# Designs tried in a protein design chat: VH-VL binders against a3pdp9. Part 1

All scores and structures are predictions.

Target 1, 264 residues: a3pdp9
Amino acid sequence: SADPDKLIVALIPDENAATVIQDNQGLKDYLTEAFDKEIELVVTTDYSSMIEAARNDRLDLAYFGPLSYVLAKAVSDIEPFAARIKGGTKTYNSCIIGNTKKGVTSFDDIKGTTFALGDPASTSSRLFPELTLAENGLTKGKDFQGVFLGSHDAVALAVQNGNAQAGGMACPILKSLKKKGVIDPSKVTTIAQSSPIPQYPWTMRSTLSPELKEKIRFTFLDLDSDKVLKPFNADGFASITDSDYDGIRKAGKLLGLDLSKFVK
Structure headers, positions and changes below count from the first letter of each chain, unless a header shows other numbers; antibody chains are not in Kabat numbers.
ipSAE, averaged over its two directions, is called F for ESMFold2-Fast, E for ESMFold2 and O for OpenDDE. V2 adds 0.75 times the mean of E and O to 0.25 times the DockQ between the complexes of E and O.
[cut] marks letters that were taken out.

## First folded at step 1 (VH-VL)

Design a10 (framework fv_acimtamig)
Fold by ESMFold2-Fast, scan of step 1:
Structure a10 (fold): chain C 264 residues (1-264), chain A 120 residues (1-120), chain B 106 residues (1-106)
Amino acid sequence: as target 1 above (264 residues)
Amino acid sequence: QVQLVQSGAEVKKPGESLKVSCKASGYTFTSYYMHWVRQAPGQGLEWMGIINPSGGSTSYAQKFQGRVTMTRDTSTSTVYMELSSLRSEDTAVYYCARDLPGYWEGFDYWGQGTLVTVSS
Amino acid sequence: SYVLTQPSSVSVAPGQTATISCGGHNIGSKSVHWYQQRPGQSPVLVIYYDSDRPSGIPERFSGSNSGNTATLTISGTQAMDEADYYCQVWDSSSYVFGGGTKLTVL
C-alpha cells in the first residue's frame, strides 16, 4: 500500500492547459491543506498521454472524461470515487453547434461541411457528436469531413471564426465560454443537445493505502467550498461507481473505437 | 443466472432467408450489447455483427453487409438475426453471445447455437 | 485485415502443463480473450483481458500477453480440458478470432 508525501493529480486537457491549471488552483490549495501533502497538478498534451500515464501507474489522482476513463480503466489499476453534482444530477450533455453567419443551423446544413471535433478520446466532443450525426443520417467521411482540434475551446473558436462550419463539444464548456465573453452567442447556433452523459469521474490508483483512499474519498464528498466548486459549476461531489460508465463502453464499441490507438 | 436460449435447427434452400431468435434472461436485457457469431462445419468462429438492444442500433461485419439484419423485441427480451439470399456456404451453427461487460471487446455468455443447413 | 495465428493442435499427458500460443502483430497492445469449445457445445469464456478468470473457471487456467504472442496456460491438465481453444481480439471495427487449437489429453 502507498502513502506518498506528494500526490500527482492529473487533469484531462478538455481546454488549453493554462485554463485547466488556473481553474483547479482552488482544489489544489484545498487538497494540500486537507492531506498535509504536496499536490502536483499535471495536464498532459492530449487524452491518450493521460491514459498512458495511468497505465504506467504514474498518477495518484486523475480527473478523466468518461470515454478516456473507460479506456484507462481497461489498462490501469484505478478506481472511480466521485463526480460533480449540479441541481441533483451527475450528468451533462454534448452540443452540436453551427456557425450562424454561414447558415449552419440544422442537421441538413452540416452536409458538405468541415466538422470540428476535440480529442479522439473525448466523449462530448467526439463520440457523442459522431453518434448523434449518424443517428440523423450523417456519416463522418461521407457526408461531412471531421477535423480533430484537440480541445473543446478550440472547437468552439473554430466554429465561431468559420474555420469549421460546425462542431461538437460539451454544453457546459460552451456555456462557460459564452459567460466569459470568449464565444459570442450571436455567432454560434446550438443545433442539438445529446442525451445525458455521466459526469467526469475522479479516480485514484488502487494501490494507495486503504487509509489514504478513505481520506481522499471523504475529502471530495465533504467538499462544500464555493471557491473550489465555482470553477466546476458544481454544488459538490457525489459518489460514483464503474458501472455508471457502462453506457459509454457500449457507445464506444458501436463507433468502432480501437483501444490500442489511445495508448501507443 | 444468465441464459441465452436460441430457436431450433433449420433446413433451408439456396435463395431463401433465415431468421434465428435468441431469448435472454437472468439480467437486464437492454444493458448489454448482443453479438452474432457463426461456425461452419469443422471451421473456426466468425463474427457477424452486434446490436444494441436499448436503441436498436446495429453494426455488421463487412462480409455480411447487405445480407444480414439484426433486430430486437424488448418486451420479450429477444434478439433476431436474419440472413437473406442463402448459399450452401452459409451452412453453419449460428450463436448469439452477450457482450463482455467492462471490456467491450469480447463475449461472456453464449447461446446453445442454432444449426442451419442450406441444402442444394 | 488483422490475423491471429494458433497451432492447430497441442498434446499433453494428464497432470502436465499445456501451453497454447496466439500470435499477432503487436498483440501485447490489445486485450486477448480465450474461449474453450468442447465437441458439440457452445464456446465458454475461460480467460478475458489477457489474464483475468471468470467466476467458475478453475485456477489451473491462466493467461499472459506481451509483444507479439499471447499465451493460454493450463496446469495440471485433466481429460475434461480436451477441447478446441480460440483466442480473440478486437481490431479496428472487427472481432478477430484465431484459427483454434485442438488440445488432446492422452
Scores: ipSAE 0.007, ipTM 0.402, lowest interface PAE 15.6, mean pLDDT 87

Design a2 (framework fv_acimtamig)
Fold by ESMFold2-Fast, scan of step 1:
Order: structure tokens, then sequence, then C-alpha cells
Structure a2 (fold): chain C 264 residues (1-264), chain A 121 residues (1-121), chain B 106 residues (1-106)
């Protein structure tokens, strides 16, 4: 049982580090006040760095993507406690996008192209795009070539610039990039949206004291600050459990990812 | 397109130091780790170490501990590998290779063209 | 230290299937990556995480990994596939390569 004076809060690099840090400054300030503890935000270099940090007990709180959470959970003593909620839902979608000028506007147009993927452990920029394409008769390495670019914004920019003809990414991040003017809607076509994906889980290491774990859980669930919630485009945070991510485990198996290799 | 371009071939004497550069382009330099792998003439591949270009942290193979130093320059997207106290057995082609961590492990997705280093008296 | 064992050479007729093995204790519990190296060239990743194929690698390359043996399979083998092939795993913060297999297409 641990009650450290400083909490290390690790954040997945779903976009460039500067954007991730900026979006979470309000949360850092809120948690510093709520816990009366030093809060250190850490944006890892990649999704696997978050998994390794969890395995090595190098983080106290972690904001994973769904797949990276499932992978970390298999090899770490962590537990999920909250996810963002908006309009009564705790889900989001993955988008498959194409370069409009290169004529990539449908699944058939992806055949023979280079397809941009985010991080290998990403749900919405790797796992679900590959499964969606496979369901539509397109297999990575057979019908198209995949290239891993590491983050959702890198995927969006590569498709817009024509460095990849198509790609997969989180629909909410695409929407944000369009609103900011980073992505021109006339240059990028959304070909498909996935079925609902469980929202990113906030997780904590299970070895924190029961009293601290309860305080952390309720601090998030009771959060109503516009300053903190607006960057997340959220109404609040809602309780989640590990079983909410069983669908992700099944999806990983369908893609041929051996999740059992991480259980030791 | 991802490219890793290394410095040219070198001839060194025993006891000297070697410094090889690897310039990355076509991707976000700080989002991927960089490894150094060497290959003696007619032999297999041997891992030397890894650098995280974002923070500059390094980890070296035990065999090279104390002799190897890896650094980077984010302004030029360049990684360096320095090997000191050279011996004839250090004659090899030295490769930089981009690493992507997946499932807590690494593989090498793109390789530089290699730098031949000959150490002779 | 962890050791990967590969046959030193494998030969196959053009158009036939080549199989290159990589032996290791309980290797099926690890992830295996495969590299192709043509003479005078740098290595090229052909399979990663047991069976995934990078962009630019033909569909005739496939991989599997179970028990104590991982395999790289090349169907419809062509003359241009002649190369040295290396398997690789991560073990205890170390990157272990097999000794390499020379593939000859005659």
Amino acid sequence: as target 1 above (264 residues)
Amino acid sequence: QVQLVQSGAEVKKPGESLKVSCKASGYTFTSYYMHWVRQAPGQGLEWMGIINPSGGSTSYAQKFQGRVTMTRDTSTSTVYMELSSLRSEDTAVYYCARGYRYWGSYYFDYWGQGTLVTVSS
Amino acid sequence: SYVLTQPSSVSVAPGQTATISCGGHNIGSKSVHWYQQRPGQSPVLVIYYDSDRPSGIPERFSGSNSGNTATLTISGTQAMDEADYYCQVWDSSSYVFGGGTKLTVL
C-alpha cells in the first residue's frame, strides 16, 4: 500500500507531446489542489513506453488508450476507474480517411495504397482500422501496405499531404484538427467510421493505499470544472471497470494479436 | 519517405575513438527510438545499444558498457554513436536502425546504409 | 544468455516454398522479428511480431511462432529472395539475433 507525496500521471502520446501537455494543464492544476500533492505529468515517447512504465511501477495514474490499457493490464498491477462521458455515452469511433486529391474516397480505392497507422498499440489508429479493412476484404500486407507513424496527428497530416493515400485515426482527434485548421476538410475524405469503442480509461496502480484510491476515484467522478472538461469535450467522467474492455481483448484476438504473451 | 543517412567509411588505428552519425528524415525524430547494431565482416548482427531521441536517455549492451556513448541533436535530427579504445576486433559495418516499441519489445523497421569502420595498425 | 538457433543454409527451387526455422527455449512466448540482408546491403525488416508484414514486403512472406520454434515462410520463392535471414527477439532488456540463414534459390 503506497501514499506517495508526488503522483506521476502518465499520458499516452495520441498527438504530439506539446498538444497533450497543453490539454492536460488544467487537470494537473485541479489534481494538485484536490490531493494536496505534487503532480508530475509525463507524456511517454510511445504507447509501449506507457505499458513498460506500468509494468515497472513507474506511474501512479495513467491515461491509456483501450488496447494499450488491455496490454498493460496483462503485465501490470493496475486498475481502471474512470472514462470521459458526453451526451450519455462513454464511447468514441475510429475513422478511416483518404486523400481526396488522390481519389481515395472508398474502400476499393485503398487497394494497392500505403495506409498510415498510428502507434502499433493504438485502438483507433491501428487495431480497429485493420479489422474494419479486413471485414471489407482488405488485408494489411496483401491488399495495402501499412506504415506506422506513431500518433493520430501524424496520420492525419500524412494523408492530407499525400505521403500516405489513406489512414486510420480517432474520429474525435480528426474533428479537433479540422476545427483548429490543421486539417483542411476539402483535402481529406472520411471513408468509414467504426462501431463504438470504449473511451480511454483512466487507470491507477493497484498498490496505492485503499484510501488514496477511493479519493482518486471520487475526485474524477465528481469533476465538474469547465476549465478541465472543455479540452476533453466532456460533460464529466463516469465509472468504468476492466470488463468494459473485454471487447477490445476479443478484437485483439481477431487481428491475431497474442495478448496472452503479456501475462507472466 | 523514412530515411536514415549515415556518415562515410572510416579507417582508425588501435586506441583511437570512432564517432558515426545517423541523420533521420521523413518522420518525427523524437517519436521513435534509435538503435545501433554492428556486423563484423562475414558475421552476424550484434546489438550495441539504444537511445531515446526525445529525452536523450540511453541503454547499452553489457559488452560495450564503458566504451560506447550515444547522443543526439534534435535540431538536426541526428544520432551519434561513439566507440572508444578501438581494437582490430571492432572492424565492422555499423548500422543505425529505427526502433519501435510494441508489446514492451523492440524491432528495427528502418536501417541506415551502414558505415564501414576498419581498425588496423 | 538467451540463444537463437538457425540453420546455416537452406536451399529451394524457384517457385517452391522455403521455410527457415529459428529455435529458442519457449520462443513461442516471445515475439519474433525477421530481417532480410542481401550481400552488400543493409538489413530489411520482412516480418515483425511473429506474423505482421511491413509496407513494401510481398505477401509471399509469412511467419509463425509456437513452442520452441519460430518459422519464416517464403512461398513462390524467387531468385531475388536469395539473402541472409536473421530472426530476432527481445529478452531481459537485450536484443538477441540468430546466427543467420543463407537462402539459396537454384
Scores: ipSAE 0.000, ipTM 0.379, lowest interface PAE 17.0, mean pLDDT 86

Design a3 (framework fv_acimtamig)
Fold by ESMFold2-Fast, scan of step 1:
Structure a3 (fold): chain C 264 residues (1-264), chain A 122 residues (1-122), chain B 106 residues (1-106)
Amino acid sequence: as target 1 above (264 residues)
Amino acid sequence: QVQLVQSGAEVKKPGESLKVSCKASGYTFTSYYMHWVRQAPGQGLEWMGIINPSGGSTSYAQKFQGRVTMTRDTSTSTVYMELSSLRSEDTAVYYCARDSTYEWYDYYFDYWGQGTLVTVSS
Amino acid sequence: SYVLTQPSSVSVAPGQTATISCGGHNIGSKSVHWYQQRPGQSPVLVIYYDSDRPSGIPERFSGSNSGNTATLTISGTQAMDEADYYCQVWDSSSYVFGGGTKLTVL
C-alpha cells in the first residue's frame, strides 16, 4: 500500500493539452493544500497512452472518459470514486454535428461524407456517434468514412472548417467552444443528441493506502469551492461505482470493439 | 425562428390537477433542455424544474417534488408540466422556457413561451 | 438556500442612466443573467453571463458582476425600458431569481 509524497494526476486529453492543463490548475492548488503533497498533472498524447500508464501503475489519480475507464479497468488495478454533478445529474450527452454550409443537417446528409471522430477510446466522440449512426442505418466504412482526429476540439474545428462534413463529440464541449467563440453556431448544425452518458469518472490506484484512499474520496465529495469547480462545469462531485459504467460495457460490445487496439 | 406555444388559460378547483403543454418549433427539439417557471400575481419568477426532451430525465425544485411531473412527446415536439393537489397559492402564470445550453452550464433561459394563466379558486 | 436581493424599484428620467443591483454572497464567482418583463408579457433575456448581450438587445444594456454585487446598467434610458428586471443565477440545486426591480421612466 502506498502513501507517496507526490501524487501523479492524469487528465484525459479530450481537448488540446494546454487547455486541459489550464482548466485544472485550480484543482491542482486545492489538492496540494488538502493533501499536503506535491501534485503533478499529466496529460498523455492520446487515450491509449493514459490506459497504458494506468496498466503500469504509473498514475495515482486519473480522470478518464467512460469508455477509456472501462478499458483501463479491464487491465489496471484502479477504482472509481467520484464524478461531477451538475443540475442534479451525473450524465452528459454526445452530439452529432454537421457543416451548415455544406448542407449537412440530417442523418441522410451524412451518406458519402467524411465523419470526424475523436480518439478511438472516446465515448462521446467515437462510441456513441457510431452507435447512433448505426441505429439510423449508417455504417462506418460503408455509408461514410470515419477519420480519427484525436480530440473533441479537433472534431469541432474540422466540421466548422469543412475538412470533415460531419462529426461526433461531447455536447458540453461543443457548448463551451461556442461560448468561447472558437465555434461559430451559424456554421455548425447539431443533427442529434445521444441518450445520457455517465459522467467522466475520477479513479484512484487501488494500491494506495486505505487511509489515503478515504482522504482522497472525501476531499472530492466534500469539495464545494465554486472557484475550483467552475472549470469542471460542476456543482460538485458525487459518489459513483464501477457498475455505473455497465451500460458503457454493453455499448462497447454492441459496437464490436477490439480491446487490443487500446492497450499499446 | 424559435417559438414556444403554450396551451390556454385554465380555471381549477382546489385538489384538482393541472396539465400545461408547450409546443416547440424552429429548432431541434431534443437538443435543448426545457424549464418550467411560474409567477404568482404581482410576484416574482419561481423555478419549478427542468426536463431533457431527449431522454426524458427530469429534476424538480424541492418545493414542488411530489406534486410536479414533467414529460415530453418527441413526435409532437411538446413538453408537459402536470401539477397535482392544487391550492389557491398555485394561482400563477406558468411559463415554459428553453435552456440555451446542451448542458446545464449556462443556466439561462433564451426563449420563453407566452405563459399560461391558471386560476385556482373554490 | 441562496438569496438574491434586488431593490423593489428604481426611477430614472428619460435619457439618464439606470442601474439595477443584484446582491448575493460571493455572486462574483457565479454567472448572472438578466431578464426584462414588460407588463403583460413574457420575460426576455437581456444580459447573460454577467455582461454578454443577446442578438437584438440594444448596446445601451450592459452588465457587470464582482464581489457581492452584480449590476445591470441601462444608458440613455427610454420609455420602452419601463419594466420589471430580474437577475438569475444557478446555486448548487436550483435556479435562483432575484425578487425583481420595477424600473420607472418618467
Scores: ipSAE 0.000, ipTM 0.424, lowest interface PAE 14.8, mean pLDDT 87

Design i2 (framework fv_iscalimab)
Fold by ESMFold2-Fast, scan of step 1:
Structure i2 (fold): chain C 264 residues (1-264), chain A 121 residues (1-121), chain B 112 residues (1-112)
Amino acid sequence: as target 1 above (264 residues)
Amino acid sequence: QVQLVESGGGVVQPGRSLRLSCAASGFTFSSYGMHWVRQAPGKGLEWVAVISYDGSNKYHADSVKGRFTISRDNSKITLYLQMNSLRTEDTAVYYCARESWYDFSGYFDYWGQGTLVTVSS
Amino acid sequence: DIVMTQSPLSLTVTPGEPASISCRSSQSLLHSNGYNYLDWYLQKPGQSPQVLISLGSNRASGVPDRFSGSGSGTDFTLKISRVEAEDVGVYYCMQALQTPYTFGPGTKVDIR
């Protein structure tokens, strides 16, 4: 239990499961060699399922988004230890996007439309989009209808195909989808970008032995393999602490979210 | 504005099944968790089941676990409670209730009028 | 399961006088996020339950200021500063910290 022979590594489904698994195969191989342990990658069906698994001590390592981490931390014995760095920063942004053909190119164009959201526990495809819209006078359920599609790629595709007129998602994921040719830049307009959001935290359950926890921490912080880092669009990993996510806690309160209700 | 209307109650014999429905209106149904709460005649409130906004997470009270199943159809804006292997002690008014989760409390902010289920031979 | 108890189970009040109802939980309802997951509901005769107080002390929309909730951890109190005829009914506390949700047995409040 404190030093298990197999480590269960959970990843939130911020994109379809196949993509998430593929992007993390290099990391799995690296960790298998570094720890001399079996590594099992698990992609849960939704963010709340991952929070629930953490609550029940079923995960050894978990790669959360910021809000899902804050929610899991409130009900679980987990601790954050590393986050990706890119261009010298440990932050990223949320994007609000609109369907170009349907003429959704500004905040005012969102009024009366269907707005695509990812998972309810997502920071960049739920929390920050809703806060950004509210700051611009647009309230979900009053000025537009929100629809939860579960993942960032589902949001991007729905907006591109006109199944939703607008949506919110992580800017780095949008950029990746454009590079892969999944999203046509001429069909989707970026209306706004949020303030900086702290990067996804890597977390471990606190009941792992102190020796194993330090080995995990150093293994990530010393990672210098392009084979492992490039799929993550990362230059490396940097140390983080729980207090790095206090801004997310504040944002949740501002939106009026009942953080305890995402998990039962 | 916000309305919850239960239906499907009635008199049924022990061991039989009933399906309760709760039709919602006046809010974005797919954004809210939903609950079933029951009250036996002259008795207090007893929580029965919950379902998350998207239907992926469910929980049932031990007294009904394995016999009752909560479900929802977001396209029809309707909550359901499938009640199998009914017992006389399941006789109660069944309320559906909406969970408020935007204000950090998750309390039941709206309740239906209730539908009476009587299990008797 | 978290067990909820209430005291008294029955209370008769002269109109305009205060009333106090206690609620106790078998384990702490104080979450690590700083909130007490304890709610109060009123069921008036022949009506569906309605929320009065959430998170221990937050008065629900439309609820008169004569109602107040207090307490933390395992011990909670609902106070009515001046009981009026429309306040007659059964008052329930409920924990919403974890499933299964559990209600107290209820406190019946009548007017003399």
Scores: ipSAE 0.000, ipTM 0.393, lowest interface PAE 16.4, mean pLDDT 87

Design i5 (framework fv_iscalimab)
Fold by ESMFold2-Fast, scan of step 1:
Structure i5 (fold): chain C 264 residues (1-264), chain A 121 residues (1-121), chain B 112 residues (1-112)
Amino acid sequence: as target 1 above (264 residues)
Amino acid sequence: QVQLVESGGGVVQPGRSLRLSCAASGFTFSSYGMHWVRQAPGKGLEWVAVISYDGSNKYHADSVKGRFTISRDNSKITLYLQMNSLRTEDTAVYYCARDFYRSGWYYFDYWGQGTLVTVSS
Amino acid sequence: DIVMTQSPLSLTVTPGEPASISCRSSQSLLHSNGYNYLDWYLQKPGQSPQVLISLGSNRASGVPDRFSGSGSGTDFTLKISRVEAEDVGVYYCMQALQTPYTFGPGTKVDIR
């Protein structure tokens, strides 16, 4: 339907599903009132499942990560319309972290260790960490062993607890986990930060009516509720375009990823 | 179908007050921003005031600020314009209009038929 | 306040001919969100105004495709590819970028 009575809103599982759902209850309530429609929040098991849901036209709105968006866009009729903004900036960084007690405080300390990665289709917990390590002479499978843990919070906990000696994740998620007391700053060292990464895109399926698409755009761009924006660590949302993600497409090719193989 | 019906217009002497009403039907009134726009006889359109869907944000044109107050009662599904200290230059047909969006800064997708206010001695 | 101007103020056209109306604003109507907050309205004789174009170029629901809007920043154009008898009336541009919202003076379109 171009104007459905219920909107299916998917959220990327960059943390455990319970946390993602909990953090977005304010958004759900806001959208329910703004659109006068039922809102169903969906958190898939992994990034590829969300890409498949988009491919099969099952999602009305979807909050992807940058790489998962690029992958979904290649196989789905979706369009990006907004990304979070804070202090005039629509970017974030990826962090490489090490276990302080195990003495992992530099790139050289990663040699011979187990490196925690998030989801294979993650930008800041897979793509950028692997590129940063390669730029510093460290190749996955040769210089260190990679293990995919599925989410950013899983990476942070594995490094804190010493189940992995090092890992890669979104710097904003690390900061949030420290603020919540989940991660002890004395136990985890930040070894490096990446160059800026374009923020997670909000997307909508292109087959929604033009009137509903414009209403959706303006609802996000006009959003100034602290209650809704606090979990996103944002001042608001700002307009974006598909070309804002061309750098992610280039990064994927540079790492040698076969983007066609990320879709189930 | 969407309908907006203005009432409360008439002939009134300078310095007096008048309250206009706009009765809405055919849509969820509490989900939309609302506007008042006026048109003096034989002249162009002049925007008067806007109110957001929940009444939390209001703005008035400088020509009426301090004299006119826009308000709404979502339970009565009615928009109001309280007009105080009326002047002869306030003579106009007053239209209420629905904003396409709740914040009241998109575009006017539906208009009422208007109500004439004549301020004369 | 943002001042809106239109040209021409009056236009007489033979049915089936094209028509073009210009609208200029005293400052840019381009918002940081990428949209131009300029709308076009038509007021037919004895009727209430009706919306034609929103956000510079978006045709309102039910508006024929012979109407189109273009422009950005301070200079906007409304075009009617083939004027019909029912298109007679006064055309107004309006900025909705900031309060107070302001209308242009209007362009009166008549048929020969």
Scores: ipSAE 0.005, ipTM 0.485, lowest interface PAE 10.6, mean pLDDT 89

